# Miniprotein binders against q5jf28, part 12

Target 1, 318 residues: q5jf28
Amino acid sequence: MERERLIKTVEAILRGAGYRVARLDLKGSCFDLVASRLFLLLFIKATVNIDTITEEQAEDLKRLAKFFKASPLIVGLRSKSGELEEGVVYERFGIYALRPETLYDALLNNELPAVFAERGGLYVRINGELLRELREKHGYSVNELAQLLGVSRKSLLNYERGEQAVSLDVAIQLEEIFDEALAEPIDILRAKVEADLNVKPETPLEREVFERLKKLGLGLVKVKKAPFNAISTEDDIRLLTGIDERKTRSTIKRAEMVAEVGRIVNSGGVFILEKTKAEVVSEVPLIPKESLEEVKDADELIELIDKLKKEIKEKLFS
Short names: E, the ipSAE of ESMFold2; O, the ipSAE of OpenDDE; V2, 0.75 times the mean of E and O plus 0.25 times the DockQ between their complexes.

## First folded at step 3 (miniprotein)

Design ve
Fold by ESMFold2-Fast, scan of step 3:
Structure ve (fold): chain B 318 residues (1-318), chain A 113 residues (1-113)
Amino acid sequence: as target 1 above (318 residues)
Amino acid sequence: SKIYSVFIFVSDMERAKEFWTEVLGFKIVEESEDGSWVTLEAGDTYILLERDETAEPGSGTVIYIEVEDIEAVRERLEAAGVKIVEPVTETEDGRKVMTFEDPDGNRIRLEEK
């Protein structure tokens, strides 16, 4: 399948560049891969057609990126306008979207893209101060250079001020005239995104669990399109928190994904269920909601989690 | 962290134990006193069978198991009357694979090493 091949390619690029990678297979998830290397953390949505990403998925992806101080990326092959071009950065709901070849060049060739697509055209941001210096050094007036480029005087002044991107054609002409690199690279690996982290729980069970966790001193960031329902935090405590009414095959699959994601983002995991026996799936405890009433603070919750993990390990290796 | 264990819900524990041990050849390392769960040894990880009389057929996690001789496993599964979802086929990268269902409709995919 084209999607499976895309995801495998992106994973191979990340691993080849020295990233630690966790992949998840979850229908409707806002991300498919999370990858870390040194001080970089990436949440990646891989989709053949970048237009299939929903606004809800994009908002959750930006929430995760903002919370973890990570960069969100979309890697895809086409849009409604056709095949994506190598070296060109596209945008969906405020998130950079690019081809796997563009990611390869950024990570393995140390070549960041500089061209971006907007409103049916290709554009480049120019180092406006350098442009002005080169124009003056070569003896061109504003009007003379504007005429050479086929642009208005106002446009050239906006280019020099960094207030307007140039068309790709103008960028090429400028570099030919001055024989200097003027393009500003797009730092796709350190994208800053804005997102509202104060999303309220939607189900009655989520509201009850959120209120209990808050009473334990935990801050909460709600997400909808991920293998967990929230991120629970207090000081150095960070838990990818799942919430379900009962243990199902979906719960088990998501707990396994939470374990893998947690390894990359340096976070623990826990699932809180309306009805269950306390148990552990892939290092992720599943505990009944009533257990939250038996602990007095976040530290005791962590002690309960650690105790459960130790008990299953001792049981299997005794 | 690596995957420590995999959970599989089964509606009939005795039937599941026979399937996983006698048909597939896994070893039971622990069993609950009330018979509600069984732990199987799977290399350096574990498979936990848990009784759930409401288990839905054909949904949930696909479990991947590597085997040395996929044709030998296929013959054993056919002899036992196991439902084969995907017959032995070769992937684009040259690996032989097949998919079958346990008695509760859980899908298991075999890949030849």
Scores: ipSAE 0.000, ipTM 0.080, lowest interface PAE 25.9, mean pLDDT 84

Design vf
Fold by ESMFold2-Fast, scan of step 3:
Structure vf (fold): chain B 318 residues (1-318), chain A 113 residues (1-113)
Amino acid sequence: as target 1 above (318 residues)
Amino acid sequence: SKITSVVIFVSDMERAKEFWTEVLGFKIVEESEDGSWVTLEAGDTRIRLERDETAEPGSGTLIWIEVEDIEAVRERLEAAGVKIVEPVTETEDGRKVMVFEDPDGNLIYLEEK
């Protein structure tokens, strides 16, 4: 399956499961889809080969997920080791990676995966306390069960303590012996990630704009692999913030993407440009950086944004 | 170090198959049922052609190399002035990886183990 086909398939799965979805067409972006349903928010990177994802993309994806209290996810078809297997969770830079069929089962069949790939093997995390209880109930000593499973005594004790995952073969044997569900599902839809939200701006223009926004009382989360440069925040205020030298076709396309993403993550958007006349693209204002000197705090900036959106709408329908 | 596989993204699969087999003389050893990929025999290495209609010049290859000492390779690449795209990092699996560009802009991934 090609990349475009993969992305369309993932989008169809999400929409079929009742998610609101925004899709990005941005080369090098850390995510291709953002989706929300009820209290779940997902940032998804879709790529045919999961090994093509860079560390920089992964860090930005985790940063966005952490900030929005969302789950990051990679959906792909293969790795350097070959085709990804259905029902198996892989990992790339601390982010779960899986096939579209696995996502389909999770969302439409309520079947979470339980098998994960690590160092060329397949493994399952089990309920160690339940394993101990079942072992005792069926009259097996630690040594007897270890021998039956073909594992060391130490490994079995680690399994029962929840300190070590079992191989897929051992998980299958345990199910056959006890006829009970011991596997712990992997909650791919509620993954929590850690990321450093205190990343410095890279360009002179970004540094200047960041300083001006901070003087207005806004906190800033820098991102690089997204249609915006930062998320600007203060209490209930959230702005997906783009920064450019001037208005280009790229600026317009990114503003359109910011509008779509914003509606899914309940955030406003704004582009701050070195030189521009104030205007609005897809509900996203483009304002000159000098306008930041004309407002005294974050509230006045929001008032300016809202005023511009209203004035454009009034002129358009007058 | 050993290159175990190379993936080349192609915009036109039939054209690519003809070029690699009839013009260059490689043998196809595997094909997908839907025609989206083929694998070519290249000595001890495999070349995989994958259809991607959006493929751009210089974006059509992915090379993954396993090395015994990634820090030693990094030092040699830096001394040679090679562009390091992503520095050496250790994944949660305990694997060390890095990414660099060849002189033509092709991305090369290194993994230690």
Scores: ipSAE 0.000, ipTM 0.107, lowest interface PAE 24.2, mean pLDDT 83

Design vg
Fold by ESMFold2-Fast, scan of step 3:
Structure vg (fold): chain B 318 residues (1-318), chain A 113 residues (1-113)
Amino acid sequence: as target 1 above (318 residues)
Amino acid sequence: SKITSVTIFVSDMERAKEFWTEVLGFKIVEESEDGSWVTLEAGDTRIRLERDETAEPGSGTTITIEVEDILYVRFLLEWAGVKIVEPVTETEDGRKVMTFEDPDGNRIRLEEK
């Protein structure tokens, strides 16, 4: 399918640029790929049509990005308005959206995009201070240059102050007049996003588990559209935390995904179930919620998790 | 009329085999016992790599290969250090194309279906 090809392309671009990558196969997830290189961490949603992303997915993506100090990114091919253009940055719920070719150029050609789409037009942010210097050097008054560009005097002053983006046509005209690069690149790899990290648990089991984890001193960030239900954190401790009533095929698949994601984001994983025997799936422990009653704090929880991993491994080889 | 095979002359068979199979992903369906030729599966036709130590690039003939994902193939070619002679562009009918040279200088065009 077209979506499968898109995800493979994005993964290949990231790996080719030296990123470590984990891929998710989870319907409805807020991200499909997570990638790290040195100090850069990217959470990527790959979708053929960027308009299919829901507000819930976007909010969870921004929460993950904010918590991990990562950049969220949407990679897609089209919108309701048609094919996305190469070199153009689009926006969906406050998240940058772009073509795989644009990502390729950023990562492998060191060419960041400079054009963004807004309200049906194409725009460029320019170096306003450089614009003023070039205008003065070439002997243009504010009114003369504004007339040449077909813009108002007020608009030109706003451009020079960096208070207003120019249309793509004006950006082209300016670079033709001055024979100088004026466009400011959009750093799609270091996007800052804001998100509310104080989301409440929804189910009775989630409320029970969250209350217990909080009593152990763990902070919690709830997510809905991911292979885990929360991120549990205390100082250096980070746990991608799954919560289920019972072990199902879905639980096992999500534990495997949590293991892969955890390696990229340098976090452990754990699944807390209503009733189960303690076991480990892909180095992610599945423990009954009653085990939380046996520990006093976050450090003891980590010790319990490590002990269970060791005991299960030793039992299998006995 | 049907084209049953296209022959590409190569100066180094092991280098050519690695390029066409490991980099481009073609499957070898037949090899000569002396290593002088191999045949690759290419849909309903065949590509024959034939050893010729004096092999020179084709002067006016270009082979076009259909690919599912042209950016992925472009990435693999750049990773393999392959010379790209025409960057990815869009044809009049909306298809993405690019052109590269194999290790022997043969020009090969890719078209995304």
Scores: ipSAE 0.000, ipTM 0.182, lowest interface PAE 14.7, mean pLDDT 84

Design vh
Fold by ESMFold2-Fast, scan of step 3:
Structure vh (fold): chain B 318 residues (1-318), chain A 113 residues (1-113)
Amino acid sequence: as target 1 above (318 residues)
Amino acid sequence: SKITSVTIFVSDMLYAKFFWTLVLGFKIVEESEDGSWVTLEAGDTRIRLERDETAEPGSGTTITIEVEDIEAVRERLEAAGVKIVEPVTETEDGRKVMTFEDPDGNRIRLEEK
């Protein structure tokens, strides 16, 4: 109930801010929402307690974000330490985590957060050069201002050099003393993440399909916690690729999700199955793995996909 | 006598703010420091959204809101997954009306100018 309401709230915020949104209903997925607007692309994991995200989910979320040049976000309400605070950015596995109110302010009020949580405290990055200028303008020595703030001389010098964030209490004191905005906002919508895109397939079927796709000239980015198993890519070709032993209700639902996600990230979709009769679900072809032997390169695979989509469409009118 | 304000108790203030401002198009004119209430501009009347985690539909009172373009509002409500109780229909005098449920189950009627 609480999780469902959270996801609906996040989706509503994104749509209200003009984003195109696709929502997933997939247990264990590394993201629940993907949203795009102009040049911004967001992969969002919505979870009531941000500590429930697994390392595997976080790594896959970062892989998707890195590949699509998107920003990953966790939106939640609590942690093991209690309720998350509005306007505060938390972090799990290198991914920003925040309340839906914080996202609302960023997208609809153009108000980015500036406070981040670290090691049990709240901190703010400040404009160190401006701090130094204000200190000198007001006639404070380094020692005098350090004593006023209750910090060491070394800490104050590090603040002025931009080498150390200040505690929230110090940030408040500085704003009161100088009556100037010193806080640097955290750009949660353009977060850059690092991830290893060279992950090995694990099942015999995945290994076989990956080898065949690589022989066609496609690069592969493996993911586990998504409605697809890999992203297949070559030049302008991007294909969300599912791999299954056989067609199941799960396969059909994941194909539908792949179609929705593909529309947001401007990518095609395909499912490669051990054994199946060729068919199309929501514009996503399901093809047997032996069909990969009938094409000589990535371009012919795309032609096959397009041909299957067209043939099914024509059958509706015939 | 005039109605000075209408108070609507909401269980989820963030979702209520989104619904009333972005979906319905109202403007916030006041907001509490702690986020426990907001006041919306409604012509000569004010609408107060007030947080109450136990909020349930009350006396069955229906609020009627006049809108410029009922089809545009209907589209936004459908996009937001809002329950439409009575679809858009025309009254005897040619005005379009509809009824929907807000997130807390309150029934709200829309009338086009």
Scores: ipSAE 0.007, ipTM 0.371, lowest interface PAE 9.7, mean pLDDT 85

Design vi
Fold by ESMFold2-Fast, scan of step 3:
Structure vi (fold): chain B 318 residues (1-318), chain A 113 residues (1-113)
Amino acid sequence: as target 1 above (318 residues)
Amino acid sequence: SKIESVYIFVSDMERAKEFWTEVLGFKIVEESEDGSWVVLEAGDTWIILYRDETAEPGSGTTITIEVEDIEAVRERLEAAGVKIVEPVTETEDGRKVMTFEDPDGNRIRLEEK
């Protein structure tokens, strides 16, 4: 499938650039890869056609990015308008979308893209102050340069003030006229997004678990399209929190994914189940809902998690 | 809120693909290159067949699928040797329902429009 090749390509690019990477094999998830290097953290959704990402997936992706102070990215090959172009940044629900070749250039060649797609074509943000300086140095009046570029006087003034992006054709003409780089790069690796972190639980079990965790002093950020149901947080505590009725193969695989993601985002994991005996899967404890009533605060919950992990380690090495 | 997808763990993907497409009539919209998962179109929801060679028979989760002609589906299931858990019966609301097991022991309920 085209999608599997895309994901492998993106993972290879990230690892080649020195990122630590966790990959998810979870259909419908808002991200497929999470990657960290130094102070950069990326949540990446890989999809062949960027228009197939849903608004719900995009909102969850932005929620995760906002919570972890990370950058969300969509990496894809086409849209309903056709193949995506290399070096061009597209947008889907407020998230940058780009080709794997564009990501490669950014990470391995240190070449950020400068062209973005928007209604009416391809555009470039330019250094307006430098444009005015170059215009004056070469002796062009505002009217003369506007005429030469085929734009209105008002547009040229807006370009020089940094209030309007130029078309790609105008950007090319400007660099040819002045023989100087004017394009401003798009910092796709440090994108900041807005998202509502206050989403309410919807199932009866989720509502009950959320209320119990809140009583322990934990704040909760609900997500729907991820291997966990919420991020539980209090001071330095962060737990990728799964919620299920019973231990199933899906629970086990999601716990493994939570462990991998947790290593990249420096967060613990826990699964809270309606019916289970306490156990640990890939360093992620699975505990019965009733255990939440037996601890008085978030610190005691962490102590319980640590105790369970320690018991498994001691039993394994004894 | 809505159910976005349902995961069904299968021990034999080729057997599962044949059952879900040829016997039940679902359309495959995407497959992994390594054969680990297959996505079936189910209206506005996805059914995801996920290969797990250690898959045990279903442990109590049941999905309900709406069909046009439940007797026609029953005939196909019986011809294919599928285990019918609950025969076609009429609910108090007048809808016809039945339950069967897929090749991996997952219990699936059918309900006629």
Scores: ipSAE 0.000, ipTM 0.087, lowest interface PAE 24.7, mean pLDDT 84

Design vj
Fold by ESMFold2-Fast, scan of step 3:
Structure vj (fold): chain B 318 residues (1-318), chain A 113 residues (1-113)
Amino acid sequence: as target 1 above (318 residues)
Amino acid sequence: SKITSVTIFVSDMERAKEFWTEVLGFKIVEESEDGSWVTLEAGDTRIRLERDETAEPGSGTYIFILVEDIEAVRERLEAAGVKIVEPVTETEDGRKYMTFEDPDGNRIILYEK
């Protein structure tokens, strides 16, 4: 299927499972969908071939997931090895990648995948303690079971300790020998990732705006492949922050996307422009960078944003 | 429960096809149009050979194959220059086995019926 059909399919799966979803139409973005349900938050990149995701996109995706305590996920159809298999979890730059059918099973059938692809093979994590109990119950010694499975004694002990995944072949043999479910599901909806949140701004304007926001007491997480340039935060304040030289049609579209994403991740939005007339797009204020000189701290910035929203609203209805 | 297939990733499909058909004697029952995979008949299950440029020697997959005449298979493997990991050996209960590596470093254990 085409990329557009893939994204629509993923969105339909999420909405059908009760998630609130925001979709982005932004070429080159590190995510295409953000979805929330109860305490779960997912940032999803949809791509036909999972090998087309860049390291830069993957780093930004992991950075967003880490900051929002969300799970990143890639949904795709193929890789350099061919079509992705249903029920199998792949990996790209430390991010789980899987078919839309696998996501459907996880969300609508409550059936998590258990098989993962690694180094050209398929593997399964098993319940090592249960394996040991079943081995002892059936009267097998460690050496006897290792011989039956065609693995070393050390490998079998590592399996029983939960320190090593088994090949798919070994998992199949274990099911045949014991007639018992040993596979551990992969919790693709609660994947936790590590990322460097201290990435430096790239442009002179970004550098200037970052310094001004830091002086207000805001922490900053830089992103490149998203509709915003940074996440600004202090205490309970969280702002998806866009930075542009001037207001363009692209600025307006990204502000609209920021509003939608912000609704899902419970964050405000603001665009800081080198030169602009004060405006509000979908509850996202567009303010000139000089306005940052009028405020002393993060709380006053929020007050300025709220004041601007109120003034614009009053002007529209007066 | 029933196992329907096992997938083995290979770095060179033509080499793998020759090995599994001419040396080991399996029959190809299905092949992709682009040459990226083939399926072999293996009793009431199937073996799928799939091309993967990242396939690493000794990836951890162990494959057990029952054969009628292990000495005949050993002779073919030796003639083909295949790495024999463990020569034909008799188990305590009288069954013969041997271990070798396919061209991609996967360990295969033959047991004589």
Scores: ipSAE 0.000, ipTM 0.070, lowest interface PAE 27.9, mean pLDDT 83

## First folded at step 4 (miniprotein)

Design c1 (at its last look DockQ between E and O 0.81; V2 from the best seeds 0.00; counts 0 for: pae E 2.4 > 1.5)
Fold by ESMFold2, look of step 4:
Structure c1 (fold): chain B 318 residues (1-318), chain A 107 residues (1-107)
Amino acid sequence: as target 1 above (318 residues)
Amino acid sequence: DPELREARDLLSQAITLMHEAVRLLQEGRPEEAADLMTEALHIVQRAIELAQSTGSDDRAIRLLRYAIMLMHLAIDLARNGDVDEALELLEWAYDLIQLALEILSKS
């Protein structure tokens, strides 16, 4: 109940800030929400306890974010050690994690967070050049200011060179001493992440389908924890690609989710099945794997997909 | 403590206004509901100030601040005609205020 309320809150924050949003209802997925506004794209995992995200989920979230040039986020309420604090950025597997209030402030009040958590406490990165200018203007030597703050001379030099973050307490003292904002915000909306995009197929059917898609000239980015199995790509073609043995209720729900995600990330969708009659679910074609032998390249695959969509639309109006 | 009693009285008043706002939303009167929710929101803000001055439990204060965020979102949703979504957030905010009131009543 608490997770459902969290997801609805995050969705309301995003929509209130003018984002288009798609929500997934898929247990174990690497994300629950994807949202876009102007040039910004966010993939969000919403979880009450941020320590429940698995390494596999986090790696897939980063793969999607890297491929789509999006910012991944974890939004939650607690960690293993207790409640998350408002305005504080946490990190799990290289992904920023924060409370809904922090997201609210960033999107609806244009107030990006500046405080982050690490072992040892809360920290802030500061404008080191401005710190140096303010220190000199006020007539403090490096040693004098370090003594006043209770830090080493070496630490103060590192602060001024931008090489070390300050503790939250020191940041507060600095702003009281100089009456100036020194904190540098954390851009949670444009986070860059590293991800290994080379993941092997999980099943013999996936391997077979991937090989056929590669022969058509499509590159593949495999994911494990999403409603689709891979992203198929070539030039300006992008297909959220699902793979199943047969059409099931799960296949239909995944296709519906792929359609929703595709609208947000401006990508097409397709499901390749070992056994099916060609059809369309929510504008996502479900085609048998044999259809891949009927085309010579990625362009012909798109033509086949378009033809199927037209044929199904015409049947509905007959 | 008279300040804590005043804070509890304010929260009870806010709960009453939120009950009425829920009813107005259900009756298809979202602008009137949003006006009541705005009034309740300001009352909750004043209650927080009083509760903080008494050294009250930080957990109650955090619940009330979260409720205020939900109320802002619900007000915007109501004014945009997204009544079902507004109701869901308002009901959660109501639950949080009620829980905060219970916490403040035991201190």
Scores: ipSAE 0.524, ipTM 0.842, lowest interface PAE 2.4, mean pLDDT 90
Fold by OpenDDE base, look of step 4:
Structure c1 (fold): chain B 318 residues (1-318), chain A 107 residues (1-107)
Amino acid sequence: as target 1 above (318 residues)
Amino acid sequence: DPELREARDLLSQAITLMHEAVRLLQEGRPEEAADLMTEALHIVQRAIELAQSTGSDDRAIRLLRYAIMLMHLAIDLARNGDVDEALELLEWAYDLIQLALEILSKS
């Protein structure tokens, strides 16, 4: 399967599940899809081999996910070790990775995966309290059950405490012995990730823009591997910010993608350029950096953005 | 193996129905296409069950499961009027079923 077919499949799964989806055509982006349904927001990197994601992409993906209170996901088919299994959750850089089929089951069948891969084995988390209750109900001592499972007494006690994941084989044996589901599902749709939000601007222009916006009361977080260069940190001001020296074909394409992403994540978009005339591309204003000198605060900047959007809309329909 | 032969015959039937569904989509008859795709999907599901019972190649079974997923999505797209997208997924499902059938024919 090629990357394009994989992305189309993931898009179809998300749409079939009733998500609003924006697809990005940006090589090297930390995400290829963003999807929203009710209170769920997903940032998805689609890659045939999950081991091709870079640490920088993963960090930006986690950063976006943390900021937007979204779940990051990697959807792929294989790793360096071989094909990914269906119903198994993998991990790269603290991000869940899974096959399209596993995503399908989670979104359309409401079947969350319970099996995860670690260190070349398959494991599950079990309800340790339930395991203890079942063990006691059936009259097994810790030693007797541990012996029956082929595990140590210490391991069984760690399972009952929820301190240790259980091998898939032992989990199957437990479910067979007790005729009860013990495996805890992995909520891939609500993954909590940690990310560093204190990423500094890289270019002189980004530094200038960040300092200027900060003086206006608008904090920014740098994003490296997205169609935008920064996100506003203010809770009331959700702005995807592009920063370029000049208008290029890349700027236009990125602005279009920012518009699409912005609709999904309920955020505005703006591009701040070293040199440009004020214009709008796909409802995303391109403004010269000098325009930041004409506004007193972040609210006036938003008003300027909205005014530019309105004026161009009026010109297109006049 | 009689069960493996039946599985191959079922997959061949599904392929035939899928070809007709493609034609219906191209003719702008997406609801009728969705009905045929639904029938084909059930046939492929039965073929998977038979292939599993014979201890057939896991690769073929994986391809068929992926095809079923694509067929479900194509049915939904067709019913929503997304004909081009439905067609694309259906053609891909066809390719996967064909490949699975080839694998099951070499065993």
Scores: ipSAE 0.640, ipTM 0.867, lowest interface PAE 0.8, mean pLDDT 91
ESMFold2 (binder alone), look of step 4: mean pLDDT 87; pTM 0.875

